Miniprotein binders against Mevalonate kinase. Designs and how they scored, part 25

Target 1, 378 residues: Mevalonate kinase, of Arabidopsis thaliana (Mouse-ear cress) (p46086)
Amino acid sequence: MEVKARAPGKIILAGEHAVVHGSTAVAAAIDLYTYVTLRFPLPSAENNDRLTLQLKDISLEFSWSLARIKEAIPYDSSTLCRSTPASCSEETLKSIAVLVEEQNLPKEKMWLSSGISTFLWLYTRIIGFNPATVVINSELPYGSGLGSSAALCVALTAALLASSISEKTRGNGWSSLDETNLELLNKWAFEGEKIIHGKPSGIDNTVSAYGNMIKFCSGEITRLQSNMPLRMLITNTRVGRNTKALVSGVSQRAVRHPDAMKSVFNAVDSISKELAAIIQSKDETSVTEKEERIKELMEMNQGLLLSMGVSHSSIEAVILTTVKHKLVSKLTGAGGGGCVLTLLPTGTVVDKVVEELESSGFQCFTALIGGNGAQICY
Short names: E, the ipSAE of ESMFold2; O, the ipSAE of OpenDDE; V2, 0.75 times the mean of E and O plus 0.25 times the DockQ between their complexes.

## First folded at step 11 (miniprotein)

Design O4 (from N2 with G60K; at its last look DockQ between E and O 0.94; V2 from the best seeds 0.90)
Fold by OpenDDE base, look of step 11:
Structure O4 (fold): chain B 378 residues (1-378), chain A 117 residues (1-117)
Amino acid sequence: as target 1 above (378 residues)
Amino acid sequence: TPEEQIEEWLEEGEEAKEKGDIEEARYYFSFARKVAEINGDKESEAKAYNELGEVFRKLKRPYDAEFWLAKARRIAKKIGDEKAIAEILQELGKAYEEMGKTEEAQEMFDEAEELAS
């Protein structure tokens, strides 16, 4: 039996950093997917005693004997809790870490450890100790801030949950999960994100699970329905960043300049709210007019992010390049590098701007904004 | 090897495309592209980009097709593969037609003809 799942990445359209200080943020799915293929061997197959994880896009393979997994992660009646998502205990996480260490990851790939731990945990909690081959490939650049970890958790969980659903609605092609399964999916994915990030907000996994867009404010997530197509150019600066340091830097600036930073956060809040209103609007306003308003809001938000001190020379280089082509750009995520969003108005071809950005050493993607969430294919 | 994997994905992508399974084709070509980029296999990179262009045309996303085809063209020009350039230009022309950009389409077709000639 084979089950495939995919989950989208995410971007933050507005509200970066300010959201930590109580402002509204808007996040959206992008149609760059993490794919998970789950294959259960036939009972007669020679490899009926192993769990294998293949990361073909980065040429890695991991394999465990089921006996070894069972030894490290004791099975009790409470272990299989597919319908009741629970947090991973520290003890279980330590046990899983031993299994990951035994795979002898190269030092340069140690960043995968948390992802592999999450894999082992989700698999054993949802499926148990059955043999399988799991293939995971991602269109998302890892560590770029495009929600690759969340997409992994969502896609993996989707495949695992789908494998247990007997109703092979063999629909042709990719299908979305129902609301009940999406809720379950999102809860499990959130627990997976906790393993990776410790205290995730839930934004990334929610966007990846449900797709479309969300509004986030003070711990409250609201699902949004986009009524306009958005296309963006995503430019990966390939500059590493320390998200924690950037967040801390903003907080420290807010302590030093409380009134000014409060005004900045309030301005971002207003931008996020207005952006959400434009995207959700069903009025007769032209797409072009809406796009122009969004451009201005993006520009304003980028200026405010710059004022917070989270821009970077690489981000500014992208912005300058896109401005030459009469395009508006803003950073997404923590800044300090990472990705830049460029709104692509209807009818815009990207050849020239992409050529220039790539010549500067950046990586570019085009993406549809606000597309499908988690999908499965049987 | 990465090279073997790329070739396998390109083949599987072609098979999927022939069967009309465009999303499956996208899957294979996407990862062929990604691995080719990582390994510096420019020939496979250009091929995968071109295939993605065609995939996105079939998905009725001509602007995304243009993105990939334009990348394919840049790589093909760098490696001096005139045949590939001509093929890519034909696909670019079609993508521009699908956008309603008739002048740009004709430019691509004319350039393709000049190279085939």
Scores: ipSAE 0.906, ipTM 0.959, lowest interface PAE 0.5, mean pLDDT 94
Fold by ESMFold2, look of step 11:
Structure O4 (fold): chain B 378 residues (1-378), chain A 117 residues (1-117)
Amino acid sequence: as target 1 above (378 residues)
Amino acid sequence: TPEEQIEEWLEEGEEAKEKGDIEEARYYFSFARKVAEINGDKESEAKAYNELGEVFRKLKRPYDAEFWLAKARRIAKKIGDEKAIAEILQELGKAYEEMGKTEEAQEMFDEAEELAS
């Protein structure tokens, strides 16, 4: 028996950082996916007593006996309820960490530890102690700020929940989940994200689960309906950054320069709201005119992010290159490295700009913005 | 091994393509591409990029096809693989046709024919 799931990464179109200070942010799904395949063994299979995790796109495999997992993470039957998401206790996290350590990760791969921990916890809480092979492959660059951890949590949870459905129909392709199951999925994915990030905002897993776009302000999430095609070039600078330090730096600047920064945050709020309105607009305005307005808003947002201190020389190098090709770019997410978004208006070919960017050591992808959320396939 | 995984995924992608399962083909070619890049297998990179180009063209996304095919072309030229270059140019031509760029498409087809002769 096999169940497949996939979930999109995300980008922040506008409002990152300022949203911590009460402004509006707009986030969107991108059609770069994390895929999870869940296979249960036949009763006669040699591996009928093991849980195996395969990260085939990076050539890693992990395997545990069910007996060993039960020893480390005993659950009683009264707490194993997949319809009631639960938090992972510190004691349970410690036990899971031991299971992960027993797999002897190379030091270069230790950044995977929390994702493997999340896998073990979600699997055991939703499925219990049943043997399986789980394959995870992702089109998203790991650690690049495109929501890779959220896409993993969402895709994994989707596969695990879908495996429990008694009535299954073999379909011809990918299907979405209904709203009730999406809500459950998102709650479980948020708990998975807490293992990886400690105190996630909930934005990444919500965008990954529901797809399309969301508007976020002061803890309130509003789902948006895109009414125009949006295509982006996404450039991974391959520069890691300390998100907490960048967020702290913005807060410190706001304390030192409260009037100036209040104006900056208000400007970002206005930009985010206008962007959301353009994308949702059904009026007679041409796609080309909407694209020109979005370009201007992205350019303004990048200038304001620079004034917050969260740009970086690698980001500015990408921007300079894309400007030569008359394309507008802004950082997405925490800044200080990470990824840069470049709007690709209708009719844009990217051979030359991509060649230049990749010659500088950056990694490029194209993506459609605001597409599907979590999907399953039997 | 990574080499065996790349071969397996390229084969599975081709089989999915022959069955008309274009999203399944996308899956296999995306991950053949990723592993080939990590391991520096330039021949497999070019093949995976070309296959992704065909996948996106069949998904009616010729601009994304152009992105992948341009990458395939650059690698194939560095390697000097004229047969691969000709194949890639044929796919590029088809992508340009779908964009409505008939002159650019004809240039690609003409160059591909010159290399095949």
Scores: ipSAE 0.867, ipTM 0.943, lowest interface PAE 0.7, mean pLDDT 90
ESMFold2 (binder alone), look of step 11: mean pLDDT 86; pTM 0.827

Design O5 (from N2 with G53A; at its last look DockQ between E and O 0.92; V2 from the best seeds 0.88)
Fold by ESMFold2, look of step 11:
Structure O5 (fold): chain B 378 residues (1-378), chain A 117 residues (1-117)
Amino acid sequence: as target 1 above (378 residues)
Amino acid sequence: TPEEQIEEWLEEGEEAKEKGDIEEARYYFSFARKVAEINGDKESEAKAYNELAEVFRKLGRPYDAEFWLAKARRIAKKIGDEKAIAEILQELGKAYEEMGKTEEAQEMFDEAEELAS
């Protein structure tokens, strides 16, 4: 039996950083996916006692005997609650960490440890102690702020849950889960994110699970329905950053300059709300007119992010390059490097701007935003 | 090996494409592309870009096909592969037609025919 799942990455369209200070932010799914394939062996298979994880796009494989997993994580069968998500206790996490350490990850790959731990937790809690091969491949660059960890948690959980869903004909293509299963999936994915990030906001996994767009403010998440096509160029600067330091820096600036920063946060709040309204609008305004309004809002948001101190020379280089081609860009996420989002209005060809960006060492992708969430394929 | 994995995925992508499973083809070509890029296999990289472009055209997304073809073209020009350039220009012409950019399409087709001569 084989089940496939995929889940999208995400971007922050507007409102990052200011949302920590009470402003509205808008996040959206992008059609760059993490894929998970789950294969259960036949009962007569030679390796019918192992759980194998394959990260084929980076040439890594991990394998555990089921007996070893049971020994390290002794779950009572009565605690297997697929329909009731649970948190991984600190004791269980330590036991899982031992299983991961036994795989002898190279030092340069130790960043994978939390993802592998999350895999073991989600698999054992949802499936139990059954043999399988799980293949994970991702179109998302890791560590770039595009929601790679959430897409992993969502796609993995979707594949695991789909193994028990009512029979569907193989070859029917990719399909979405119903709302009940999406709620369950999102709750499990959030628990997986807690293992990776400690205290996730829940935004990334929610966007990845449900797709489309999410508005968030003061801890409240509202699902949005996009009513216009949006195409973006996403430029990975390949510059790493310390997200906590950037967030702290904005807070410190707000303490030093409370009146100015309150005005900045209020301006971002207004920009985010207007952007959400334009995207949801069903009125007679042309797509081209809406694109021009979004373009201006993105430009304003970038200027305000610069005033918060979270831009970077790599981001500014991308912005200057795209401006030469009459395109508007803004950082997405924490800033200080990471990714830059460039709106591609209807009719826009990107060969020249991509050539300039990639010749400067940046990595480019195009994506549609606001599309599908988690999907499964039997 | 990475080389064997790339070849396998390119073959599986072509099989999926021939059977009309365009999303499955996208999967295989995306990861052939990624591994080719990581390992510096420029020939496979360009082939994967061309295959992704065809996938996006079949999905009704010619602007995204143009993105992938532009990347393939830059590689083919760098290594001087005029046959590959001609093939890429033919595919760009098709993408421009689907965008409604008739003059640009014809320019691509004309250049491709000149290189094939």
Scores: ipSAE 0.852, ipTM 0.932, lowest interface PAE 0.7, mean pLDDT 89
Fold by OpenDDE base, look of step 11:
Structure O5 (fold): chain B 378 residues (1-378), chain A 117 residues (1-117)
Amino acid sequence: as target 1 above (378 residues)
Amino acid sequence: TPEEQIEEWLEEGEEAKEKGDIEEARYYFSFARKVAEINGDKESEAKAYNELAEVFRKLGRPYDAEFWLAKARRIAKKIGDEKAIAEILQELGKAYEEMGKTEEAQEMFDEAEELAS
């Protein structure tokens, strides 16, 4: 039996950093996917006693005997809790860490440890101790801030949950999960994100699970329905960033300049709200006019992010390049590097701008904004 | 090996394409591309870009097709494959036609003809 799942990445359209200080943020799914294929061997198969994880896009394979997993992770009546998502205990996480350490990850790949831990935890909690081969490939660049960890958690959970659903809706192609399963999916994915990030906001996994767009403010997530197509150029600066340091830096600036930073956060809040209103609008306003308004809001938001001190020379280089081509860009996520979003108005071709950006050593993607969430294919 | 994996994905992508499973084709070609990029296999990279362009064309996304074809053209120029450049230019012309960009389409066709002469 084979089950496939995919989950989209995410971008923050507006509200970065300010959201930590109570402002509204808007996040959206992008059609760059993490794919998970789950294969259960036949009982007669030679490898019917192993769990194998294959990361083919990065040429890695991990394999455990089921006996070893059972030894490390105690099985009790609460172990299989598919319908009741629960947090991973510290004790269980330590036990899983031993299993990951036994795989002898290269030093340069140690960043995968939390992801592999999350894999083992989600698999054993949802499926149990059955043999399988799991193939995971991602279109998302890792560590770029495009929600790769959340997409992993969502796609993996989707595949795991789908494998237990007997009703093979033999639909041809990719299908979305129903609302009940999406809720369950999102809860599990959130628990997976906790393993990776400790205290995730829930934004990334929610966007990846449900797709489209969300509004986030003070712990409240609102699902949005986009009524306009958006296409963006995503430029990965390939510059590493320390998200914690950036967030801390903004907080420290807010302590030093409380009134000014309050005004900055309020301005970002207004931008996020207006952006959400434009995207959700069903009025007869032309797409071109809406795009122009969004461009201005993006430009304003980038200026405010710059004022927070979270821009970077690499980000500015991308912006300068896109401005030459009459395009507007802003950073997404924590800044300090990472990815830059460029709005592509209807009818825009990207050859020239991409050539220049790639010549500068950046990586470019085109993406549709606000697309489908988690999908499964049987 | 990465090379073997790329070839396998390219083959599987072609099979999926022939069957009309465009999303499956996208999957295979996407990762063929990714691994080729990581390993510096420019030939496979260019091939994967061309295949992705066709996939996106079939999905009714000519702007994304242009994105991938433009990348393919840049690689083909770097390796000096004039034949490949001409072929890519023809496909770019078609993509521009699909976008209603008649002038840009003609430019691509003219350039392709110049390279074929």
Scores: ipSAE 0.892, ipTM 0.947, lowest interface PAE 0.6, mean pLDDT 94
ESMFold2 (binder alone), look of step 11: mean pLDDT 83; pTM 0.784

Design Ser1 (from N2 with Y27S F31S Y63S F67S; at its last look DockQ between E and O 0.85; V2 from the best seeds 0.00; counts 0 for: pae E 2.0 > 1.5)
Fold by ESMFold2, look of step 11:
Structure Ser1 (fold): chain B 378 residues (1-378), chain A 117 residues (1-117)
Amino acid sequence: as target 1 above (378 residues)
Amino acid sequence: TPEEQIEEWLEEGEEAKEKGDIEEARSYFSSARKVAEINGDKESEAKAYNELGEVFRKLGRPSDAESWLAKARRIAKKIGDEKAIAEILQELGKAYEEMGKTEEAQEMFDEAEELAS
């Protein structure tokens, strides 16, 4: 038996950093997916006593006997309830760490440890001690700020929850889950994210689970209905950054220059609200006119992000390259490297700008913004 | 081996595409592309990008197909694979046709024919 799931990455269209200071942010799903395939063996199959995890993108495989997993993670099956999401305790996390250590990860691959731990926890908590092969691949560049950890948690949980659905719901295409199951999925994915990030905000897993776009302000999430197509070129600078240090730097600047930074945060708030209004607008304004307004807002947002100190030479290099092609760009997420968004108006061809950016060592993807959330396929 | 895995996924992607399982083909070709990139297999990487271009065209997204094909073209040019370049230009031409860019499409088809001769 086989169940497949996928979940999108995300970007921040506007409002990153300022949102920490009370401004509005707009986040959106991108149609670059993480895929999870869950296969259960036949009752008499050779591997009927093992749990196997295959990471196709890096050609790695991990395997545990069910007996070993039971020894390492003894739990009271009377508290096992797939419909009631729960946090992973520190005791359980330590037990899982032993199982991960036994796989003898090479030193250069130790960054995988938290993801493997999350896999083991979600699987054992939702499925229990049943044999399976779980295959993961992703279109998202890992660690680039496009929500790869949330997409993994959402896709994995979706596959695990969907395994109980009747065969009569099978088709040859991808389908969304209903709202009740999406809520359960999102809660489990949030618990998985805690293992990877410790204190996630909940934004990434919410966007990945539900799709489309969200508006976020002071802890309040509002789902948006997009009424226009948006295409972006997403450029990965391949420059790592320290997100906590960047966030802290903005806060420190706000303490040193409170009046100036209050004006900056208010300007970003206004930009985010206007962008959300344009995207949701059903008026007679043409897509081209809306694209020109969004272009200007993105340019303004990037200028304000620069004033917050969160740009970077790699980001500026991408911006200067895209300007040669009459395209507008802004950083997305924490900045200091990471990814850059470039708006692609209707009819824009990208072969030359992609060639120039990739020849400079950057990695480019195009994506539709505000598409599907988590989906399953049988 | 990585080479065997890449070939298997390219075959599975093609099989899925022939069955009409275009989204499954997308997944296989994405995996082949990533492993080819990591292992420095430029020939397979370009082929995977070209296949992704065809996948997105079949999904009714020719503008996104163009982006994947631009990456395939860059790699094929770098390794001097004229046969691959011609195949990629044929797919680009088809993408431009579906975008309504008839002049651009013909230019791609003409360049592909020049390389094949």
Scores: ipSAE 0.658, ipTM 0.863, lowest interface PAE 2.0, mean pLDDT 88
Fold by OpenDDE base, look of step 11:
Structure Ser1 (fold): chain B 378 residues (1-378), chain A 117 residues (1-117)
Amino acid sequence: as target 1 above (378 residues)
Amino acid sequence: TPEEQIEEWLEEGEEAKEKGDIEEARSYFSSARKVAEINGDKESEAKAYNELGEVFRKLGRPSDAESWLAKARRIAKKIGDEKAIAEILQELGKAYEEMGKTEEAQEMFDEAEELAS
């Protein structure tokens, strides 16, 4: 039996940093996918006693005997809780860490440890101790802030859950899960993200699971329906960032300048709300007009992010380049590097701008904004 | 090896494309592209990008196809693969036509013809 799943990455359209201070943020799915293939061997097949994880895009393979997994993890088949997502205990996480350590990851790849731990945990909690090969590849650059960890958790969980769905409901091609399974999926994916990030907001996994867009404010997530196509150029600056330091820096600035920073956060809140309203609008306003409004909001939001001190010379370099081509850009995520979003009006040719950005050492992707969430294929 | 894996993905992508499984083809070509880029295999990278261009055209996304094909062209030009450039230009022309960019399309077709002569 083989099941395939995919899950999109994510971007923050508006509300970065300010959302931590109670403002509204808008996040959207991007059609850069993480793919997961789950294969169960035949009982007569060789290696019917192993769990194998293949990370094809980075040419890594990990394999465990099922006996070793059962020995290490203090759970058995009777403790399977597919329908009741729960947090991984510290004790279980430590046990899983032993299994990861046994794979002798190179120092430069130690960042994968949490992902592999999440894999082992999700697999054993949802499937149990059955033999399988799990193949993973991703269109998302890792560590870019495009929600690669969330997409992994979502795609993996989708494949695992789908393996339990009756074949009779299998359609041709890629299909979305029903609302019940999506909710379950999102809960498990959130628990996976907790292993990776400790205290995730739930934004990234929710966007990846449900797709389209979400509004987030003060811990409340609202699913949005986009009524306009959005295409963006995503530029990865390839500059590393310390997200915690950036967030802390904004908080410290807010302590030093409480009234001014309150006004900044309020302005971002207004931008996020207006952006959401434009995207959701079913009025007769032209797409071009909506795009122009979004451009202005993006520009304003970037200015406010700059005022928070979270821009970077690399981000500014991207912005300057895109401005030369009459395009508007803003950073996405924590800033200090990472990715920049450029709105692409309908019919925009990106060749020249991408060439110039790439010549500067940046990585560029075009993506549709607000596309499908998690999908499965049998 | 990475090279063997890239070749396998390119083959699997072609097979998927021939079967009309365009999303599957996308997954293979995307994987090939990424690994080729990491390993500095510019020939395979250009090929994978070209294939992605065709895939995205088939998906009805000519603007994204243009992005991939333009990248393929840049890589192919850097390595001096005239045959690949000509092929990419043909696909770029088609993408531009599909975008309603008639002048740009004709430029691509003309350049492709010049390279084929």
Scores: ipSAE 0.751, ipTM 0.887, lowest interface PAE 0.8, mean pLDDT 93
ESMFold2 (binder alone), look of step 11: mean pLDDT 86; pTM 0.835

